# Designs tried in a protein design chat: VH-VL binders against q96il0. Part 206

Target 1, 167 residues: q96il0
Amino acid sequence: APERGAERRDTAPSGVSRFCPPRKSCHDWIGPPDKYSNLRPVHFYIPENESPLEQKLRKLRQETQEWNQQFWANQNLTFSKEKEEFIHSRLKTKGLGLRTESGQKATLNAEEMADFYKEFLSKNFQKHMYYNRDWYKRNFAITFFMGKVALERIWNKLKQKQKKRSN

## First folded at step 7 (VH-VL)

Design R7c (framework fv_ebrasodebart)
Fold by ESMFold2-Fast, scan of step 7:
Structure R7c (fold): chain C 167 residues (1-167), chain A 120 residues (1-120), chain B 108 residues (1-108)
Amino acid sequence: as target 1 above (167 residues)
Amino acid sequence: QIQLVQSGAEVKKPGASVKVSCKASGYTFSDYYISWVRQAPGQGLEWMGWISTYEGWTNYAQKLQGRVTMTTDTSTSTAYMELRSLRSDDTAVYYCARGELFDKSAFDIWGQGTLVTVSS
Amino acid sequence: QAVLTQPPSVSVSPGQTASITCSGDSLGDKYAYWYQQKPGQSPVLVMYYDNERPSGIPERFSASNSGNTATLTISGTQAMDEADYYCQAWRTSTGHVVFGGGTKLTVL
């Protein structure tokens, strides 16, 4: 059967998607951008003999990816909703309808939208700071576990060498 | 010492609302999420939702969406959970607990619980 | 994720090994957490990240999580371990918390 691409979508309240890697992949797979977060998800390869430590690292990386996708999907949905509400409110204030004579959605010019962008950034400043804090914490933890996995692999190689020398 | 102290027991009529408080002390309030978990008499634990204390972002259980509101007051290090349109099956002990997705302890500190009884 | 399924009760004699299971679709792909609750008290975290013990939890507590089943193991079970035990996982796609139905551990 032809490879039809690695697209399988499950939708959550946050609009997060996930993908399925191609058959016989022995490496991590990078999928298409998510519709809502616009981030490219990574599917992690699971070795046949995955150690408990490798499993912890993989779970942490998967959990971090899901968290990151949920954050940006929710941020983008909030932005779109608040933008539409702002436009509607301003058009009502001007005594204008929601549609143009051509039937298209009425919109505001860039200068009028500057107030919205300024308010949105100000309102979400603390949210973005908290996101950055959490992002750094997660990457620190991932780096720490990656170090532990590297040490485990070195130790396993040393054990193999020791077994060969036991005779 | 780290602790979460909840408000006292409440008795409400069906259709009323209840607001339970959870006061945190002994740690930086804004560093942790607060989750709300309830337990009906003789039943198991049921998660209701959590709130980010730093920015007030919430995530609610689907079953309770539209009836529950979680808020915080950072100046008093207090989290609140309000449940509206109470029914008899909302009778439960309500717990607050601290935790976060990237912390190694999911819910490491719990409040003492608040009994809410809904009766006619 | 489907509801996490636990046996309603488990009974062991003092000094024996107790095993409490928690089953859910692809649970081994998520972190499992375990809580102990004694009558009239708040839950206490006894296990996190599948198999890590919080400070203050005795070394006789251990756990595993693979496939569809997470297991809490209490070796050399003591009378003080008698309690209700709940497993917990995060549904990563929604950020929602899911608890198992609970297991009453009786030490007799």
Scores: ipSAE 0.000, ipTM 0.496, lowest interface PAE 15.5, mean pLDDT 80

Design R7d (framework fv_ebrasodebart)
Fold by ESMFold2-Fast, scan of step 7:
Structure R7d (fold): chain C 167 residues (1-167), chain A 120 residues (1-120), chain B 108 residues (1-108)
Amino acid sequence: as target 1 above (167 residues)
Amino acid sequence: QIQLVQSGAEVKKPGASVKVSCKASGYTFSDYYISWVRQAPGQGLEWMGWISTYEGWTNYAQKLQGRVTMTTDTSTSTAYMELRSLRSDDTAVYYCARGTPYDKSAFDIWGQGTLVTVSS
Amino acid sequence: QAVLTQPPSVSVSPGQTASITCSGDSLGDKYAYWYQQKPGQSPVLVMYYDNERPSGIPERFSASNSGNTATLTISGTQAMDEADYYCQAWRTSTGHVVFGGGTKLTVL
């Protein structure tokens, strides 16, 4: 009950705070694919003795994940919504209902859908260019901070070893 | 009438390259993407990659990366797929198919297929 | 990476309902597509975007996609429906296409 950590082996609903023993490494957890983005989220483990630099790296990775998930969720929803709107508007222009007499969805032929696909690709070209640019920039930043965290850990190990030798 | 017409059957030796063509007619070529799908005798469908006919961008299956090249000639509304360093397990019927792979698309029109046989 | 699993064969009598399943991790979160292929012929798209039917495909064909399983349903199955059926999904983030292993439907 006085323990301040959380364990990942909880099988009960409404998780209880538990201590993760120092000899055991708790790792990140990978969840199921998001319904909208089709990407698997990572739930990052937070060490009890996390340095400010490690916290900055973790938050950057979390923010990059949220940015990536939101981008693809938005694109998938926008595509689905605009496709349905396009189909409905074309069916209305033809004087047709949304469903056939047999109760099934009325459809457009491939030539009619070509207009939608070309417009959607053209409309979203700049957005995808910016996505790729930002994705590279974010991965560069993450790599940079990973390097800084690695150097901090090496330095701390070196300082600890020297102090033990001196005492 | 919308059609994709492919080049004729090819017989190649291991290590050779093959280039299959796919001529589109009856629609605006640059409005659609072309995917390539192959099927080994008695086996299922295997996606190889797609090409954007407007931009010329390609996306290839991981297994074939480095061995396959997809191109188009917009003046003749023709797509091409070249597969290099052929092995006996590349023996298959190769299909071109019309699609829009932007955000989850269907292949609504298919070529008749091109049989490529790789044997010594 | 996504893998789509189909039963290798399904048999029905004429006039009965045929059901062909396609299973994959979180498949219901993706669009499913279905193709019919008869011997010596090219595949034909029979269902797209889970449950939409292309022009020219009989109303006997319907489909669903939820959870981990997509299902193609053919009501009042006819001899002409005998073919291999393939499911398909694709990943929005990669643009890569994945096909199921195929199901041979026999009528009789």
Scores: ipSAE 0.000, ipTM 0.455, lowest interface PAE 17.1, mean pLDDT 78

Design R7e (framework fv_ebrasodebart)
Fold by ESMFold2-Fast, scan of step 7:
Structure R7e (fold): chain C 167 residues (1-167), chain A 120 residues (1-120), chain B 108 residues (1-108)
Amino acid sequence: as target 1 above (167 residues)
Amino acid sequence: QIQLVQSGAEVKKPGASVKVSCKASGYTFSDYYISWVRQAPGQGLEWMGWISTYEGWTNYAQKLQGRVTMTTDTSTSTAYMELRSLRSDDTAVYYCARDQSYLPKGHDYWGQGTLVTVSS
Amino acid sequence: QAVLTQPPSVSVSPGQTASITCSGDSLGDKYAYWYQQKPGQSPVLVMYYDNERPSGIPERFSASNSGNTATLTISGTQAMDEADYYCQAWRTSTGHVVFGGGTKLTVL
């Protein structure tokens, strides 16, 4: 059976690297942290006899992972962009250049950056609230599909038990 | 009750820009992404990009990157798609369509389409 | 490059079963969606999550998705089913929407 790598919906410049599980993997495999989202992707194990319902659950979990990774990749890009803009603005206000005499990027101290962090968190409060809402909605859906899979497995066990008693 | 209503047909010259609107009603606008899909006469569906309505995040088809901009006005529940540097091969019906943000169940509601004709 | 390949046309007699395929690399690892489009009209979602029907779509519509091929099946095809059908998936790495080239279903 062909091995399968996990992929992410990645709009970041370098894209998402596909990773492959070990050849003998019988379980979900966790990859290294993604460059942009800083989250570890999960490679989902596909059973030989995966039912259509089990496939739907797996795809939902994979889609949720991709959504989660894309959210944090975008959030991290937004943070980095706004941080640079804030630093440039404050350095301009102080009459300082964007680079030190050694050629390194000029930076602000932790106390100066505290203003940025406060503003960023406040500004993004509703975005994070919506993220949490969507995260819970996705997990409720996953839980319901897990329940359906569990019921299917119970039904299959009952069917097998009936057939075994008939033989 | 749920509707996506698009702006009217446009005729443009090559090199011009067009901005199509898509007004949503009957649902919570911020719970859905809006995709833009075009269809040239006699051709298939071509995806142009999507925008997340509460965050304003965009994702554009590679061939249109640099020419297309998608925006929203949450106060009017309206999505916009602007296509610049128009060419004759941009002549198409342009559709907006919604897809759930948290559970992408497919594009379940579509606008009526906007014909954009690019001609000399 | 992810490409979804559909046959350009399928012809069936009324009451016959129509089968429309959509092929793409590892398509079975992605959710497939299907749309119906009649001349001069907007597309209509007829299948989502591989084989789920939206409210209002007749039971004669069914679908599957495994390996490299997704299939839309219309049993007991009716004249009203004559339309163009498009498959759709998401490109996992980019978050891009990808449509198949479309299949014209003729019921004669």
Scores: ipSAE 0.006, ipTM 0.559, lowest interface PAE 11.1, mean pLDDT 81

Design R7f (framework fv_ebrasodebart)
Fold by ESMFold2-Fast, scan of step 7:
Structure R7f (fold): chain C 167 residues (1-167), chain A 120 residues (1-120), chain B 108 residues (1-108)
Amino acid sequence: as target 1 above (167 residues)
Amino acid sequence: QIQLVQSGAEVKKPGASVKVSCKASGYTFSDYYISWVRQAPGQGLEWMGWISTYEGWTNYAQKLQGRVTMTTDTSTSTAYMELRSLRSDDTAVYYCARSIPYKEGNFDYWGQGTLVTVSS
Amino acid sequence: QAVLTQPPSVSVSPGQTASITCSGDSLGDKYAYWYQQKPGQSPVLVMYYDNERPSGIPERFSASNSGNTATLTISGTQAMDEADYYCQAWRTSTGHVVFGGGTKLTVL
């Protein structure tokens, strides 16, 4: 039977829907962490009899996930690049090389890094606020389509019931 | 009335740079991305990149990486696209278009286009 | 990276149904968009989210997207529908936009 939307929309902490306790191919799956975002993608189950409206909902959920992963991939890359540039700048100011005598990467102590973290968080505050706003807007859209799918399923059930009576 | 108005036609020599402007009106500028799409004479549409107008994030087509820069001026609701090291095959009509690639329909409003001719 | 393949031309008589296809690997897993471009004019969005029409686009325009193929269908084709049509998809993982090569619709 095709996986219903309610079961597909909620996954257990282990990556398995709580409505299907043993792992089954009928459920969404959790993939490996993305290289840049460090988020695990959800691979959505596609029913054989997916309606056009159900397809729109699934695509919206997939696009929301990919958008979310792209945001965090960009954030993590920016953080890593600016952190490296900060460390290089400070080491140069101190007249130190980029590597220790043992050949390992030279690092700054926690007190020195505190200034970088404060600056990074401060200048990214508005970016995170914009992300949060868009995250809410996307979740509202998903909820709206979930409602449409639910109404479609109720209507189809009623039509099927009426068709049986006409026979 | 939502409108995107682009700067006028340009004629450039090979090796020069061109900067095309796109002024938006009739909506909240920072709520939408601006994409740039070009079309060589008699050819199809070629996506060049987009810029997120609030954050200033850019994403450029691979073959234009290093030659194109997209910027915005939120105080004038204007987007800019600069293309450097121009070649004769950069001759095209350049369009700006409003989009949110991940959220709403792409390219719902387009500028009128700017013809850039690159010739010696 | 993905390419979208369209036939270069499609010809129909007035009143007949025109079908323009757009093929790409797993295209049905992405939203498809369609644009109409008349000579000397900017493109106009005619279909979004696979099969939704913007306000002002005639009901004779419809579309589908499944598997590897998206299709734009124009029923009762009129002379005014003569134009170039482009499909478009977004690669959400990269944020890159991909256009089809375009189809010239001729109404003879």
Scores: ipSAE 0.000, ipTM 0.499, lowest interface PAE 16.2, mean pLDDT 80

Design R7g (framework fv_ebrasodebart)
Fold by ESMFold2-Fast, scan of step 7:
Structure R7g (fold): chain C 167 residues (1-167), chain A 120 residues (1-120), chain B 108 residues (1-108)
Amino acid sequence: as target 1 above (167 residues)
Amino acid sequence: QIQLVQSGAEVKKPGASVKVSCKASGYTFSDYYISWVRQAPGQGLEWMGWISTYEGWTNYAQKLQGRVTMTTDTSTSTAYMELRSLRSDDTAVYYCARETPYNKGDFDYWGQGTLVTVSS
Amino acid sequence: QAVLTQPPSVSVSPGQTASITCSGDSLGDKYAYWYQQKPGQSPVLVMYYDNERPSGIPERFSASNSGNTATLTISGTQAMDEADYYCQAWRTSTGHVVFGGGTKLTVL
């Protein structure tokens, strides 16, 4: 096999897809699905007079998006890598080549793949439970801060109305 | 470069409260959780709880529920653990540890520990 | 059982393979983590995700986790490996951390 320098311990894409919204955008933009996570990234609009509370909500949403994108990119990559390794190992054990007579990758039947899926799901059970825990906690926090931002905006409008009446 | 630096040793009487600090540096504080783990003299590790550094969500060990409070100050990248109604069996070295997100859940960096002695 | 069980002590001669076990119900269905603690020092992560090694941990350290037992293996054990070793897992229903009782590794 061709040598590509020092071995890199990397089982997941370190970065997710980045996209370029239209130059004059004044709204949040939703991009195309990322190649690795299959999730659509959001580019968040920053208003000129963003409050500290609005900034906190935006950063929480951005961080949650990055966390979610990295989780699924890593999970999908790990699944694909381990699936290929499992197929390779089983074909070697059976004394079969890695490619069919037609030159395409050899595959295992559904019964053989069932062993891989059981092993993968069992192995990743804790990982998925940790993900679900964090997912719910993050979404609860986002909802809470969205409520605070909404109340702040209402109070700011009320303050403007009072100032207009005072003039 | 990544460091967790804890406050100094404390000596307390039974019934008092102690508040241990843990100052983080070398990384983005809000991207990682902080767990607290204690170790009584000559004994093993005992998990006390964790706090999400951005939201302030907490999860405490059952036996400490009602006596422990975990907080953070993001402006100083510092986590705090307060333990109330101290007993002699609370004498231990108290550690803060950084908990990795993204499904790892490992404690990759630990503070140097804070000895809390509870005696009359 | 809600607790992880480790032998209190393991002794090996320099250059021999040390094996430290950690037992818990269906532990193989959970990820196991391992920490090394030397006297007067903070714990150091030596294994995560059952058998993954952090940067800076010697290749002499390996681990496995299946059924009810996780095992930390140290090949060619050196005097510097003498320490207390703790296994750790997560309780999936509560998100609580569980540590093993610890194993003192003596290299003599």
Scores: ipSAE 0.000, ipTM 0.469, lowest interface PAE 16.0, mean pLDDT 80

Design R7h (framework fv_ebrasodebart)
Fold by ESMFold2-Fast, scan of step 7:
Structure R7h (fold): chain C 167 residues (1-167), chain A 120 residues (1-120), chain B 108 residues (1-108)
Amino acid sequence: as target 1 above (167 residues)
Amino acid sequence: QIQLVQSGAEVKKPGASVKVSCKASGYTFSDYYISWVRQAPGQGLEWMGWISTYEGWTNYAQKLQGRVTMTTDTSTSTAYMELRSLRSDDTAVYYCARSVEYGKKDFDYWGQGTLVTVSS
Amino acid sequence: QAVLTQPPSVSVSPGQTASITCSGDSLGDKYAYWYQQKPGQSPVLVMYYDNERPSGIPERFSASNSGNTATLTISGTQAMDEADYYCQAWRTSTGHVVFGGGTKLTVL
């Protein structure tokens, strides 16, 4: 069986905790792509008077970002590791070294790599299907709560206008 | 589900030819190579060659070059191995086995074997 | 001639660890495979890619391959493990398959 310790050491860190906005921001800030997930992290702005509903929406968006980032970091790590193992396996079987005479990394051609890509996609089909299903569920929930927040903000503005007219 | 079923035992005279069949089932025949391996009574395994089932490419052991021919019939998912100019030291159990180009799991499924006896 | 050398026989007592070696020039630079064959039966793949087990092969089977020697290790050896074991590798320059001479494992 695969060594658990090796897998744990190879786990990509969360990218959300690894960036900072350029300055104090009054809006959400989008960072550069994370090294491991290749996704651009979002830093969420927290208003001084955030409502419980606004807080729930923000936390849902943060959780969804972390879930998405972790999924792709793990997927990219698995892909990279299995791709390298496949290349090394084929080079070893052919009696070729891992480096060319010039010291460059030895590679396989596109035709040889096509078999790996097809096998990897087939092997991970169910995992990707579940990811897409969860992705749609999460985005539906976010859209729903965005609607609720919008309605709350409209109602609060109407309340303020009524109060100003009374005073 | 995956099976390789070989033809029955053969008794041949020196100088004759034998053709052994290997019928595959339970997988996509053209995705795997078929290798042939023989074993003389009380002796070890000796690789004879492989055939790519889709392209029909063959690679034969040097000792058997010129005497062996491997073919396939994709429509029936069957591989064949013909050995010519038989000698007494060709008496062996002949196996077919499923393999992949440059051996991923290599010989992960084997036929039941076909005994070929060469005697006068 | 075989380019992979195995001891003709190895004997162990039930419950002991059996080690079967396979030696070849720069064998560690090639993938090693292992097959088990019982009398009157077809060979069965028990190890591939140096140290990977196929589905259905007990965890007590393990293997390594480094330098010039590949080793198949059977921990807690059982009577049912008594068989002939063959190592196998590919000749990379020719695409030819090479088998070791075989090792008869006896469990006394």
Scores: ipSAE 0.000, ipTM 0.439, lowest interface PAE 25.0, mean pLDDT 80

Design R7i (framework fv_ebrasodebart)
Fold by ESMFold2-Fast, scan of step 7:
Structure R7i (fold): chain C 167 residues (1-167), chain A 120 residues (1-120), chain B 108 residues (1-108)
Amino acid sequence: as target 1 above (167 residues)
Amino acid sequence: QIQLVQSGAEVKKPGASVKVSCKASGYTFSDYYISWVRQAPGQGLEWMGWISTYEGWTNYAQKLQGRVTMTTDTSTSTAYMELRSLRSDDTAVYYCARDTAYKLGSFDYWGQGTLVTVSS
Amino acid sequence: QAVLTQPPSVSVSPGQTASITCSGDSLGDKYAYWYQQKPGQSPVLVMYYDNERPSGIPERFSASNSGNTATLTISGTQAMDEADYYCQAWRTSTGHVVFGGGTKLTVL
């Protein structure tokens, strides 16, 4: 069970059979939203002459995307489960059924749901702080490597200009 | 050297299932998709589906939907294709191929093929 | 549904130019790919992105793709070029791959 929860295949996005880049595209492509995380995955374009540095940047972005997808899939599942439990608990304490006379799901008003949101945020404070810290660190690392790749491209461009002048 | 090595020939009865393996070497397995293509004796190429080795997504040919399952084992760089409820018209050579999907959409390296014979 | 149509057979003499066509609705708006298959062997990619050759494929192989027709051209055809040739295209809406029916090239 926990092994399957960690597997990307368990969180496969909806509409995967249509997840292909536009015709004759040489750019990164954004797929349909993942069923569990609600985030859209990015398919990274891999250049034919990808440098080791460009590969490191791409793999870092892919790994960060996977980490982000997994975090939000788990968070959304936890949120959904605890929200259902909260609603059921409140309805029971009021002596109300889980369904209306029309068969619709019984709901709480916005004021009552505000209590749930406050409790959820408070309970998950440390988890969200760790997420924000790691998200920040990952984006700084990506920015750093993007800078290194940019400098590599500038240097290679200058070298090509010098070679053209010689020839 | 880039190589895809497939499992050996299989003889099956109608209604049985077959699982063909494809072991990749010489490249980073997770950077490429694996497509499966079959060819009945004396007939043309028929695409069966692809699997993304990193994301784990699959896309199956319409007429095989519900009978085929594609999986991978990244630890051994191996792709698998299982076809269920076999019929005599499933007799074919089954190929795995390295699929560049997002970049080229081409099958640049192919396995040697696995002959699956379905007969009574 | 989309179908890629190829002539079943093409015959040329050694040294002559062979032309193999692949027809499909709005095929020129898609990338076309070509594979060579010799008896008892796996297919080999000979052309991708309409007209790009993989490393190791002889320069006598060329291709075009416009309108409804993609064409694989083999100049100065050699006996070793005798094989079945398959075109392939990719459907962006479904992510599904389609192969042509194949063309047997005979070099007499």
Scores: ipSAE 0.000, ipTM 0.464, lowest interface PAE 16.3, mean pLDDT 80

Design R7j (framework fv_ebrasodebart)
Fold by ESMFold2-Fast, scan of step 7:
Structure R7j (fold): chain C 167 residues (1-167), chain A 120 residues (1-120), chain B 108 residues (1-108)
Amino acid sequence: as target 1 above (167 residues)
Amino acid sequence: QIQLVQSGAEVKKPGASVKVSCKASGYTFSDYYISWVRQAPGQGLEWMGWISTYEGWTNYAQKLQGRVTMTTDTSTSTAYMELRSLRSDDTAVYYCARSTPYLKGDMDVWGQGTLVTVSS
Amino acid sequence: QAVLTQPPSVSVSPGQTASITCSGDSLGDKYAYWYQQKPGQSPVLVMYYDNERPSGIPERFSASNSGNTATLTISGTQAMDEADYYCQAWRTSTGHVVFGGGTKLTVL
């Protein structure tokens, strides 16, 4: 009960690991997998002279990462909670306690659990389809802005070269 | 503190347009969507649409399609909802609310509401 | 087309359990949300993602969503819980939001 209570509190909708990149980082880096979403966070380097376009790209990537992290943290919590409820409900229907005679947690066999997995997938099918739609839209936007930033950088480099030649 | 502050009450004639503003503060405006919901006197909540504040993508209720436009001004952290060709049954309190449809789907912070009265 | 259906009113005595239902075709395949609205005030989110409670909402609020029916349950109902309650769901195919008609909870 204490373990379950603490874990449930830690798995709040915004339950993302609080880790920091090494100080004085001059590039993006990837952290360890988040405890709840099991996704690796990316920490973005912010240059001192970040352009408005670069800022838009960075914010879109950060927002997309946070959205993705929260979605999977919530989905994993929901899965675990409903799985536990399903097992307890089935054991109750059979007239069985939550613990075996040996003191171990009572479990359902693979055949019984297959029913749960199929039901969970069916119940969440439309939710996952909507997630996939938004995920693709977000990645399309990120790719588009990455292209714009690349063109801006090429243009600025060409302008700089032209100015140096004119001097 | 996180809050949404809406523009003041409006009185319009049938056929006119109204534009309601919603100023966000206390959070990063572009990280959340803004939803618009209205409520006629003594009636329930009716969803009008949402706008993604960063991309400017919109999704409108079918009943209001062609009459509603949602926009944002990121420089002032303000969302706008314009409703055209007003009818008497558009008389309602109009709310803006902060939402993240694909994260929580909740509307966790609401503006105070703007009463729009349509009368001749 | 189809709207979410709620009973127009529910009455309970203080300390009793109140149950407010919200019905819609295959509602259990969608996330359900619940809002509380008191006269002259903006709605307040009380439940999200079917059965998750926002910070600051009392533990006596709980919810479920299965099949065609979502239910908001308030155990040990208090006078302060008297309000209008609205359920909300998403149509995943359109991204549209749908509200229930609302339920007036009276605590007497």
Scores: ipSAE 0.005, ipTM 0.472, lowest interface PAE 11.9, mean pLDDT 80

